# Designs tried in a protein design chat: VH-VL binders against q869s5r1519to1633. Part 2

Target 1, 115 residues: q869s5r1519to1633
Amino acid sequence: YILVAEDNDINIKVVVRQLEKLGYTAIVGINGLKALEIIGSFPICLILLDCQMPQMDGFTCSTILRQIEPTGQRIPIIAMTANDSKDRCFEVGMDDYLSKPVRVDRLQKTLSDWI

## First folded at step 10 (VH-VL)

Design x7
Fold by OpenDDE, fold request of step 11:
Structure x7 (fold): chain C 115 residues (1-115), chain A 120 residues (1-120), chain B 108 residues (1-108)
Amino acid sequence: as target 1 above (115 residues)
Amino acid sequence: QVQLVQSGAEVKKPGASVKVSCKASGYTFSEYYMHWAKQAPGQGLEWIGEINPKSGDTKYNQKFQGRVTMTRDTSISTAYMELSRLRSDDTAVYYCARESFEWLPYFDYWGQGTLVTVSS
Amino acid sequence: QIVLTQSPGTLSLSPGERATLSCRASQSVDSSYLHWYQQKPGQAPRLWIYGASSRATGIPDRFSGSGSGTDFTLTISRLEPEDFATYYCQQYGKYPFTFGQGTKLEIK
């Protein structure tokens, strides 16, 4: 299972289909807060976080995730971003990034690198 | 190669229903959303709705909600669009179209179209 | 819904000339979700330009797309006889997905 935090329904549809093609099941949170609620409810092996979301963005979500993370239970967090904010992603504990709109070949490589 | 082959032309009376089929080949049917579009004679294109072949989930243009039903049979890689309570302004060519998702979502392959004529 | 208005409705030109087709959206559309299709009489639409500026497979380089926000343009640098058709812009950014009314490019 892969957690996808994204507020745009078109982006959600595309990424979910990409993940399914690659053999994964997506669990969708429409913002950072929803993403936090999902953690612990499903066996999530990787998190895709949109940097920009209403109520709680990806940066805040990542920060909180790292704070509540049990010792030795690190889940890879991949930023999804449409702009150049790579440095900020790493500062809040994200492990990698994907440029939006997400390409399935890039997603596949990322999943292969981190899972 | 990817192909979408639609059923033949239909002639219907007002109030009747029509069910158009779209048989897909050359790719994994369940991986791609299927869309339907309407084109009245001499007019532009109008989006009707979409279906997720894997789950069967649909989303319709509100203009057609209540009269359109999209289904699929994964065993034969076929999508269906049924339009009920037909009226004269439903006369049009109806297209099925595959939605890409490898990068950007667009309609990359289209059926040849099915003419539906509604006349008394 | 997002309304796409294309102009002109009809464009009459001769082979060898430059064609400029416009598509204006009632609200901003992400360029990634603005596409163009070509349609000839009796045929289904065919993807032509995607993401505002990317040519679909097999599309000649005389075709180019540009624009952002609410204004998009399809340009044909030097018209060939086979280019005369109707072109539709389409937005895939918000439901319901919508098309422009089309620009018919006809031979003068």
Scores: ipSAE 0.904, ipTM 0.958, lowest interface PAE 0.5, mean pLDDT 96
Fold by ESMFold2, fold request of step 11:
Structure x7 (fold): chain C 115 residues (1-115), chain A 120 residues (1-120), chain B 108 residues (1-108)
Amino acid sequence: as target 1 above (115 residues)
Amino acid sequence: QVQLVQSGAEVKKPGASVKVSCKASGYTFSEYYMHWAKQAPGQGLEWIGEINPKSGDTKYNQKFQGRVTMTRDTSISTAYMELSRLRSDDTAVYYCARESFEWLPYFDYWGQGTLVTVSS
Amino acid sequence: QIVLTQSPGTLSLSPGERATLSCRASQSVDSSYLHWYQQKPGQAPRLWIYGASSRATGIPDRFSGSGSGTDFTLTISRLEPEDFATYYCQQYGKYPFTFGQGTKLEIK
């Protein structure tokens, strides 16, 4: 399972379609709080995390995840960003990034690097 | 080569219904959302709605909600749009269009259009 | 819904001239979701410019798109006879998806 944390329904539709083409099953969290709930309930192998979301943004979500993660169970977190917050993404424990709008070929390459 | 081939022109009376088909070829039909748009004579384009061919899920423009039904048959790679309780202002060319997803969503391929004429 | 207003409604120019077509949105539109289509009489629309500024496959480099927020522009640097058609802008950022009313580019 790949967790997609994103609140925009057009972006969700496109990314989920891209993941399905690449052979992955997506689970969607509409904000950071829902993403954290899903991580505790499903076997998530990678997180695509939008930096800008209501209620809990991606930066806060990543920070919390890294604080509470079980020993030896680090899940790759890939930021989805507009390319002006890369340094902050790594500062809060994200492992890589994708520029929005996400291209399927870049998504495939990034996923191959981390899973 | 991607192709969308629509059913032929139709003439209907007010109050009737019409079902327009859109047969897809040259790609995996279930992978791409299908959309429908209306163009009245001498007018611009108006989005009617979309269908996910894999799930059958639909979303309609509120202006057509309650009169439009979109369906598909994945076994023959065909999408359908049915418009009921036809009125004279439903006279238009109706297009199907495929939504891309490899990067940006846009309508990358269009059917040739189906003229529906409503007259009494 | 987001209303797209195109101007002018009709643009009469000669081959070789520069054309500028405007599209104004009633609300801000993410430029990634602003597209342009060309349509000739009796034909389906064709994708022309996507993401405000990217040319679709096979579109000549005399066509360029620009803009952000509420104001978007399609420019043709030197008109060719085949460029005379109607051009529509479209937004894909919010349901319902909407088109502008079109700019008819006609030969003078």
Scores: ipSAE 0.659, ipTM 0.863, lowest interface PAE 1.4, mean pLDDT 91
Fold by OpenDDE, look of step 10:
Structure x7 (fold): chain C 115 residues (1-115), chain A 120 residues (1-120), chain B 108 residues (1-108)
Amino acid sequence: as target 1 above (115 residues)
Amino acid sequence: QVQLVQSGAEVKKPGASVKVSCKASGYTFSEYYMHWAKQAPGQGLEWIGEINPKSGDTKYNQKFQGRVTMTRDTSISTAYMELSRLRSDDTAVYYCARESFEWLPYFDYWGQGTLVTVSS
Amino acid sequence: QIVLTQSPGTLSLSPGERATLSCRASQSVDSSYLHWYQQKPGQAPRLWIYGASSRATGIPDRFSGSGSGTDFTLTISRLEPEDFATYYCQQYGKYPFTFGQGTKLEIK
């Protein structure tokens, strides 16, 4: 299971289809808060986290996730960003990034690198 | 090669229903959303709705809500659009179109169109 | 819904001339979700430009797309006889998906 945190319904549809094509099942959270709720309810092996979301953005979500994660358990967090905010992503504990709109070949490589 | 082949022209009376089919080939049917569009004679294109062939989930343009039903048969890679309570302004060519998702979403392949004529 | 308004409605030009087609949106559209289609009489639409500025496979380089926000343009640098058709812009950024009313490019 891959957690997808994204608020745009078009982006959600596309990324979900990409993940399904690659053999994964997506669990969708429409903001950072929902993502935090989902992480404890499903066996998530990787998180695709949009940096910009209402109520709670990806940066805040990532910070909280790294604070509450059990010792010895680290789920890869991949930032989805439309701009070049790479440094900020790594500062809050994200492991990698994908530029938006997400390309399936880039997504495939990222999943291969981290799962 | 990807192909979308639609059913033949239909002539219907007002109040009747029509069901148009779209048979897909050349790709994995269940992986791509299928869309339908309407084009009245001499007019532009209008989006009717979409279906996820894997789950069967649909989303319709509110203009057609309550009269349109989209379905699919994955065993034969065929999508269906049914329009009920037909009226004269439903006369149009109806197209099925595949949605790409490898990067940007757009309609990359289209059926040849199906003319539906509604006349008393 | 997002309304796309194309101009002009009809454009009459001769082969060899430059064509400029406009598409204006009632609200901002991400360029990634603005596309153009070509349609000839009796045929289905065909993807022509995607993401505002990318040519679809097989589309000649005399075609170019540009724009952002609410203003988008399709340009044909030097018209060929086969280019005379109707062109539609489309937004894929928000439900319901919508098309412009089209610009008919006809031979003078």
Scores: ipSAE 0.898, ipTM 0.956, lowest interface PAE 0.5, mean pLDDT 96
Fold by ESMFold2, look of step 10:
Parts: structure tokens; sequence; C-alpha cells
Structure x7 (fold): chain C 115 residues (1-115), chain A 120 residues (1-120), chain B 108 residues (1-108)
């Protein structure tokens, strides 16, 4: 499962279609809190994490995940972000980034690097 | 090459129903959402709704909710839009359009349009 | 819903002139989801500009798009005879998706 943490219905629709074309199964969390619940409930191998979400944003979600993760069980976190946020994504423990709006060819390359 | 071919013009009386078809070719039909839009004579475009051909899930513009049904038959790569309880202001050209998803979502290919005329 | 208001409704110009078409949204639209379509009589719309400023495949460089927030513009630097058509802006940022009412670009 690839966790897609994103609150915008149109962004979700597009990314899920991109993942399906690439042969992956997505599970969606509409904010950082829901993303954390899904990680605890499903076998997630990679997280696509939007940095800006209601209730709990992606920066906070990443920080919490890195704080609570078991040693040696690091799930790749790929930021979905605007260009101005890239350095902060790495500061909070994200492993890579994709500029929004996400392109399927860039998504494919990034997933191949981490899966 | 991507092509969307719609069914022919229809003339209907008020209160009837019409079902317009949109046959797709040149791509994997189930991968792309299909949309429908209305253009009344001399007027602009109005979005009616969308269907995910893989699941059959739909979302409709509230203005048409309760009168529109979108379906598809994946075995023949065809989408359908049915509009019921027709009235004179339903007279329009109806288009199907494919939604891109490789980057930005926009309507990249359109059918030729189907004129539906509602007259007493 | 997001209302897109295009102005002018009709723009009468001659070949060789510069055209400026306006699209104003009732609320902010992410420019990535603001698109322009061209339509000629008896034909389906064609994607022309997407993401506010990117030209669709095969669209001449005399067409340019710009804008953000609530104000978007399509500019044709030097009109050719084939450019006389109706142009629609469209937002894909929020359901229901909406189109402007169109600007008819006609020969003077």
Amino acid sequence: as target 1 above (115 residues)
Amino acid sequence: QVQLVQSGAEVKKPGASVKVSCKASGYTFSEYYMHWAKQAPGQGLEWIGEINPKSGDTKYNQKFQGRVTMTRDTSISTAYMELSRLRSDDTAVYYCARESFEWLPYFDYWGQGTLVTVSS
Amino acid sequence: QIVLTQSPGTLSLSPGERATLSCRASQSVDSSYLHWYQQKPGQAPRLWIYGASSRATGIPDRFSGSGSGTDFTLTISRLEPEDFATYYCQQYGKYPFTFGQGTKLEIK
C-alpha cells in the first residue's frame, strides 16, 4: 500500500489514478491525523505526504512519525510540496519530494528510487 | 490516436428521456475519467458530471442531480449519459470529454457533440 | 460554485491586432487548475491553454496566458484569420467544475 496523505479531492483523484497506472495500490488519508491512523492499521511501504493539510499538516505528521517509529523500521516519506518548502521537508525527516502538481513520470522515478 | 465518437442527434418531447453514447478508442478506456458537458444554443458550456469507468462511480453537478445517470460499458469502451424528464431548456449539444491525469487534470479530448432537441 | 466571468463578451478586431481576453473568478482559483478552450461554430471545444499559462500541443506561441488568484488573461499578440473563435476559461479546482460564458473574438 502507498499512503496518500492529501486533503484536496481533485489532487487525490489524480494521484490515485497515477499510482494505479504505475501498478500501485493507494490508501488515502485526508489529513495528518488520518495518515497516522492508517500507518498503524495497514501495511504501508511508502508515504506520499502533502505538506499543507487541515488539522495536522504534513510537516507535523512527519515529525511525529519519525519520533514514534521503531528503530530500523523507517518508512520512506515523500513530500508533495510547493517549490518554496523543499528544505523544510528534509528538516522534518522526509526523504524526498515531488513538486505539486505531481507528474506521473516524476512519480514513477521517485517511487523506483524508494521501493 | 484518441477518438471519442458520440451517438447521433435526438428529437424528444417534454417529459421523455434521452441516452447519449460516447465510444472511446485509442487509449485504455478504464484509466481516464469521462465527463459530460452541455451547451445550449448560443450559450456557453456547463459541466454535467463525471464517471470513473473502472469503478462506475459518478459525481454530478447538483443542477442535474436526480435527472442524470451516467453509466459505461467497459467491454465496448463506451460511456453513456441519460437525462430524464426532459424540458425545453434541455435543448443543447451534449459533449463527452476525457480527463487527463498524467499531470494537470483538464479535458484533453472531446466528442463531436450530440444535439438533443426538446420540442412540443 | 466558482463563477467565471469573461470580458468582453464580444471582441471585434482585425487580423494583425492584439487581443486581450479576461477571465475573473468569484473566488480564488489555483492557477494550475485554470484552463482555456477554443471553440469554432459547429465544432467541439479544444484545449488551448492549461495551468493558466501553458500552451497545449500545437498551439502557436502568439497565444499566451497569465494570471493568478481571481484574475486571468489570454493574450493573442498578432491575430491570424484562424484565431477568430469563442474562447472559454474553465476552472478545475473545485466541484462543480465551471466555465466562463465565453468571449467571442470576431472579425471587424
Scores: ipSAE 0.670, ipTM 0.864, lowest interface PAE 1.4, mean pLDDT 91
Fold by ESMFold2, fold request of step 11:
Structure x7 (fold): chain C 115 residues (1-115), chain A 120 residues (1-120), chain B 108 residues (1-108)
Amino acid sequence: as target 1 above (115 residues)
Amino acid sequence: QVQLVQSGAEVKKPGASVKVSCKASGYTFSEYYMHWAKQAPGQGLEWIGEINPKSGDTKYNQKFQGRVTMTRDTSISTAYMELSRLRSDDTAVYYCARESFEWLPYFDYWGQGTLVTVSS
Amino acid sequence: QIVLTQSPGTLSLSPGERATLSCRASQSVDSSYLHWYQQKPGQAPRLWIYGASSRATGIPDRFSGSGSGTDFTLTISRLEPEDFATYYCQQYGKYPFTFGQGTKLEIK
């Protein structure tokens, strides 16, 4: 499963379709809090994490995840961002980033680097 | 070669229903959302709704909620839009359109349109 | 819903002239989700400009799009006979998806 943490329903629809085209199964969390619940309930191998979401944003979500994750169980976190937060994303433990709006060819390349 | 071929023109009386078909070819039908739009004579375009062909899930413009039903038959790569309780202002050309997802969502291919005329 | 208001409703110009078509949104629209379609009589719309400024495949470079927020523009630098048509802007940023009412570009 790839977790898509994103609150915009148009972005969700497009990214989920892109992941399906590439042969992956997506599960969606509409905010950081829901994303954390899903990580605890499903075998997630990679997280696509929007940096800005209501309730709990991606920065807070990544920070919490890195604090509570079991040793040796690090899940790759790929930020989805408008390219103005790269340093902040890495500071909170995100591993890579994708510019929004996400292109399927860039998504494929990034996933190949981390899966 | 992507094509969307719609069913032929229809003439209906007020209160009746119409079902327009949109047959897709040249791509994997279940991968792309299908949308429907209305264009009344001399008027612009109005979005009616969408269907996910894989799941059958739909979302409708509130203006048409309760009168529109969108379905599909994946075995023949065909989407359908049914509009009930027709009235004179439903006279329009109805289009199906495919939603892209490789990057930005937009309507990349359109059917040729189906004229529905509602008259007594 | 987001209302898109296009102006002018009809634009009468001669070949060789510059055309400027306006699309104004009732609330801010992410430019990535603002698109333009061309439609000729008896035909379906065709994607023309997407993401406010990117030309669809095969669209001549005399067409350009710009804008952000609530104000978007389609410009044709030098009109050709085949450019006379109706142009619609469309927003894909929020349900329900909406179109402008169109600008009919016609020969003076």
Scores: ipSAE 0.654, ipTM 0.863, lowest interface PAE 1.5, mean pLDDT 91

Design x7
Fold by OpenDDE, fold request of step 11:
Structure x7 (fold): chain C 115 residues (1-115), chain A 120 residues (1-120), chain B 108 residues (1-108)
Amino acid sequence: as target 1 above (115 residues)
Amino acid sequence: QVQLVQSGAEVKKPGASVKVSCKASGYTFSEYYMHWAKQAPGQGLEWIGEINPKSGDTKYNQKFQGRVTMTRDTSISTAYMELSRLRSDDTAVYYCARESFEWLPYFDYWGQGTLVTVSS
Amino acid sequence: QIVLTQSPGTLSLSPGERATLSCRASQSVDSSYLHWYQQKPGQAPRLWIYGASSRATGIPDRFSGSGSGTDFTLTISRLEPEDFATYYCQQYGKYPFTFGQGTKLEIK
């Protein structure tokens, strides 16, 4: 299972289909807060986290995730961003990033690197 | 190669229903959303709705909500669009179209179209 | 819904000339979700330009797309006889997905 935090319906649809093609099941949270609620309910092996979301953005979500994360149970967090903010992503504990709109080949490579 | 082959032309009376089929080949049917579009004679294109062939989930244009039903048979890679309570302004060519998802979502392949004529 | 307005409705030109087709959206559309299709009489639409500026497979480089926000343009640098058709813009950024009313490019 891969947690997808994204607020845009079109982006959600596309990324979910990409993940399914690659053999994964997506669990969708429409913002950072929802993502935090989901993380303990499913065996998530990786998180795709949109940097910009309403209510709670990806940066805040990542910060909180790293704070509450049990020792030895680190889940890879991949930023999804339309901007060049990779440095900020790493500062809040994200492991890698994907440029939006997400390409399936790039997604596949990223999943291969971290899972 | 990817192909979408639609059923033949239909002639219906007002109040009747029509069910158009779209048989897909050359790709994994369940991986791609299928869309339907309407083109009235001499006019532009209008989006009717979409179906996820894997789950069967649908989303319709509100304009057609309540009269359109999209289904699929994965065993024969075929999508269906049924339009009920037909009226004269439903006369049009109806297209099925595949939605890409590898990067950007667009309609990359289209059926040849099905003419539906509604007349008394 | 997002309304796409294309202009002009009809464009009459000769082979060799430059064609400029406009598509205006009633609200901002992400360039990634603005596409163009070509349609000839009796045929289904064909994807032509996607993401505002990317040519679909097999599309000649005389075709180019540009624009952002609410204003998009399809340009044909030097018209060939086979280019005369109707062109539709389409937005895929918001439900319901919508098309422009089309620009018919005809031979003068």
Scores: ipSAE 0.906, ipTM 0.959, lowest interface PAE 0.5, mean pLDDT 96

## First folded at step 12 (VH-VL)

Design a7
Fold by OpenDDE, look of step 13:
Structure a7 (fold): chain C 115 residues (1-115), chain A 120 residues (1-120), chain B 108 residues (1-108)
Amino acid sequence: as target 1 above (115 residues)
Amino acid sequence: QVQLVQSGAEVKKPGASVKVSCKASGYTFSEYYMHWAKQAPGQGLEWIGEINPRSGDTKYNQKFQGRVTMTRDTSISTAYMELSRLRSDDTAVYYCARESFEWLPYFDYWGQGTLVTVSS
Amino acid sequence: QIVLTQSPGTLSLSPGERATLSCRASQSVDSSYLHWYQQKPGQAPRLWIYGASSRATGIPDRFSGSGSGTDFTLTISRLEPEDFATYYCQQYGKYPFTFGQGTKLEIK
């Protein structure tokens, strides 16, 4: 299961289809708060995390996730970003990033690197 | 090569229903959303709705809500659009169109269109 | 819904001339979700420009797209006879997806 945190319906639809094509099942959270709820309810092996979301953005979500995760149970967090905020992504504990709009071949490579 | 082949022209009476088919080939049918669009004579394009061939989930333009039903048969890679309670202003060419998802979502392939004429 | 208004409604030009087609949105549209289609009489629309500025496969480089926010433009630097058709802009950013009313590019 891949957790997709994204608030845009179109982006969600596209990324979900990309993940399905690659053989994964997506669980969608429409913001950072929902993502935090989902992570405790499903066996997530990787998180695609939009940096910009309402209510709770990806940076805050990543920070919280790294604070609450049990020792030895680190889940890869991949930032989805449309801008050049890569350095900030790593500062809050994200492991990698994908430029938006996400390309399926780049997504595939990223999943291969981290799963 | 990707192809979308639609069913032939239809002539219907007001109040009747029409079901247009769109057979896909050259790609994995279940991986791509299928959309339908309406083009009245001499007019522009109007989005009707979409279907996820994998799940069967649909989303319709509110303008057609309650009268349109989109379905699919994955075994034959065919999408269907049924429009009920037909009226004269439903006379149009109807197109199916595939939605890309490898990067940006757009309608990359279109059927040849199906003319539906509604007349008393 | 997002309304796309194209201008002009009809554009009459001669081969070799430059064509500029406008598409204005009633609200901001992400450039990634603004597309152009070409349609000739009796044929289905064909994807022409996607993401505001990317040419679809096989589209000549005399075609270019630009714009952001609410204003988008399709430009044909030097018209060829086969370019005369109707062009539609389309937004894929919000449901329901909508098209402009089209610009008919006709030969003068």
Scores: ipSAE 0.891, ipTM 0.953, lowest interface PAE 0.5, mean pLDDT 96
Fold by ESMFold2, look of step 13:
Structure a7 (fold): chain C 115 residues (1-115), chain A 120 residues (1-120), chain B 108 residues (1-108)
Amino acid sequence: as target 1 above (115 residues)
Amino acid sequence: QVQLVQSGAEVKKPGASVKVSCKASGYTFSEYYMHWAKQAPGQGLEWIGEINPRSGDTKYNQKFQGRVTMTRDTSISTAYMELSRLRSDDTAVYYCARESFEWLPYFDYWGQGTLVTVSS
Amino acid sequence: QIVLTQSPGTLSLSPGERATLSCRASQSVDSSYLHWYQQKPGQAPRLWIYGASSRATGIPDRFSGSGSGTDFTLTISRLEPEDFATYYCQQYGKYPFTFGQGTKLEIK
């Protein structure tokens, strides 16, 4: 399962379709709080995390995940960002990034690196 | 080579229904959303709705909600649009169009169009 | 819904001239989801410019797109006879997806 944390309906549609093309099953969380709930309920192997979301943004969500993660079981967190917030993404424990709108070839390479 | 081939022109009376087909070839039919658009004579384009051929899930423009039904048959790579309770202002060319997803979503291939004429 | 208003409705020019076609949105549209299509009489539309500024495959570099927010432009630097057609802008950023009413580019 790949968790997609994203609030925009069109972005969700495109990324989910890209993941299906690549052979992955996606679970969608519409904000950081829903993403945290999903991680506790499903076997998530990687997280695609939008940096800017309402209620709980991706930076806060990543920080919380790194604080609560089980010892020795680090889930890769890949930022999805419309801007160059690379330094902050890495500061809060994200492992890589993808520029929005996401390209399927970049997604494939990034997933190969982390899965 | 991607192709979308639509069914032939139709002449209908007010109150009838029409079902237009769109046969796809040159790509994996179930991987791409299919859309339908209307173009009345001498006018611009209007989006009717979309279908995910893999799941059959649809979303319609509110203007057509309740009168439009989109379906597909994956075994013959064909999408369908049915419009019921036809009115004279439904006279138009109807197009199917494929949605890209590799990066930006846009309509990369279009059918040739199907003229539907509604007259009493 | 997002209304796209194109201007002018008809643009009458001669081959060799520069054409500028405008598309104005009633709400801000992400440039990545603003596209242009060309349509000739009796034919289906063809994707021309996508993401506001990227040319589709095989589109000559005399065509360029620009703009952001609510104002978008399609420019043809030097008109060729084959360029006379109707051009539509389209937004894909919010349901329902909408098209502009078109600008007909015709020979003066």
Scores: ipSAE 0.684, ipTM 0.872, lowest interface PAE 1.3, mean pLDDT 91
Fold by ESMFold2, look of step 15:
Structure a7 (fold): chain C 115 residues (1-115), chain A 120 residues (1-120), chain B 108 residues (1-108)
Amino acid sequence: as target 1 above (115 residues)
Amino acid sequence: QVQLVQSGAEVKKPGASVKVSCKASGYTFSEYYMHWAKQAPGQGLEWIGEINPRSGDTKYNQKFQGRVTMTRDTSISTAYMELSRLRSDDTAVYYCARESFEWLPYFDYWGQGTLVTVSS
Amino acid sequence: QIVLTQSPGTLSLSPGERATLSCRASQSVDSSYLHWYQQKPGQAPRLWIYGASSRATGIPDRFSGSGSGTDFTLTISRLEPEDFATYYCQQYGKYPFTFGQGTKLEIK
């Protein structure tokens, strides 16, 4: 499963379709709180995490996840961002980033690097 | 080559229903959302709704909610749009259109249109 | 819903002239989700410009798109006879998806 944490309906629709084309199954969290619930309940191998979300944003979500994760059970977190905030992303424990709007070929390359 | 071929023109009375078909070829039908749009004579385009052909899930413009039903038959690569309780302002050309997803979502291929005329 | 208002409604020009078509949104639209379609009488619309500024496959470079936020523009630098048609802007950023009312570009 790949967790897609994103609140925008259009972005969700496109990214889920892209993941399906690449042979992956997506599970969607519409904010950081929902994403944390999903990670505790499903076997997630990678997280695509939008940095800007209501209720709990991606930076806060990543920070919490890195604090509570068991040693040796690090799940790759790939930031989805509209512009360059990569320093902040890495500071909160994200492993890589993708520029929005996400292209399927760049998504494929990033997934191949981390899965 | 991607092609969307729609069913022929229809003439209906007020209060009836119409079901327009859109047969797809040249691509994997279930991979792409299908949309429908209305164009009244001499007027612009109005989005009606979309269907995910894989799941059958739909979303409709609220203006048409309660009167529109979109379905598909994946075995024959065909999408359908049914509009019920027809009235004269439903007279229009109805188009199906395919949505891209490899990057930006836009309508990359369109059917030729189906004229539906509602007259007493 | 997001209302797209195109101006002018009709633009009468001669071949060789420059055309400027405007699309104004009632609220901000991410330019990635702002598209332009061309339609000729009796034909289906065709994708022309996507993402506000990118030309679809085979579209001549005399067509250019620009804009962000609420204001978007389609420009044709030197009109050719085949360019006379109706142009629609469309937003795909929020449901329900909406089109502008169209600008009819006609020969003077």
Scores: ipSAE 0.678, ipTM 0.866, lowest interface PAE 1.2, mean pLDDT 91
Fold by OpenDDE, look of step 12:
Structure a7 (fold): chain C 115 residues (1-115), chain A 120 residues (1-120), chain B 108 residues (1-108)
Amino acid sequence: as target 1 above (115 residues)
Amino acid sequence: QVQLVQSGAEVKKPGASVKVSCKASGYTFSEYYMHWAKQAPGQGLEWIGEINPRSGDTKYNQKFQGRVTMTRDTSISTAYMELSRLRSDDTAVYYCARESFEWLPYFDYWGQGTLVTVSS
Amino acid sequence: QIVLTQSPGTLSLSPGERATLSCRASQSVDSSYLHWYQQKPGQAPRLWIYGASSRATGIPDRFSGSGSGTDFTLTISRLEPEDFATYYCQQYGKYPFTFGQGTKLEIK
């Protein structure tokens, strides 16, 4: 299972289809708060985290996740961003990034690198 | 190669129903959303709705809500659009179209269209 | 819904001339979700430009797309006889997906 935190319906639809093509099941959270609620409810092996979301953005979500994460149970967090904010992503504990709009070949490579 | 082949022209009376088919080939049917569009004679294109062939989930344009039903048969890679309670302004060419998702979502392949004529 | 207004409705030009087609959105549309289709009589639409500025496979480089926000443009630098058709813009950014009413490019 891959957690997809994204608030845009079109982006969600596309990424979910890309993940399904690659053999994964997506669990969708429409913001950082929802993403946090999903953690623990499903066996999530990787998180695709949009940097910009209402209520709670990806940066805040990542920070909280790293704070509450049990020792030895680190889940890869991949930033999804339309901006060139790589440094900020890594500062809050994200492991990698994907440029939006997400390309399936780049997604596939990222998943193979981290799962 | 990707192909979408639709069923033949239909002539219907007002109040009747029509079911148009769209048979897909050349790709994995369940991986791509299928859309339907309406084009009245001499007019532009109008989006009717979409279906996820994998789950069967649909989303319709509210203009057609309550009269349109989209289904699929994955065993034969065929999508269906049924329009009920037909009226004269339903006369149009109806297209099925595949939605790409490898990068940007757009309609990359279209069926040849199905003319539906509604007349008394 | 997002309304796309194309202008002009009809454009009459001769081969060799430059064509400029406009598509205006009632609200901002991400460039990634603005596409153009070409349609000839008796045929299905065909993807022509995607993401506002990317030519679909096989589309000649005399075609170009540009724009952002609410204003988008399709340009044909030098018209060829086969370019005369109807062009539709489409937004894929918000449900329901919508098309412009089309610009018919006809030969003068």
Scores: ipSAE 0.895, ipTM 0.955, lowest interface PAE 0.5, mean pLDDT 96

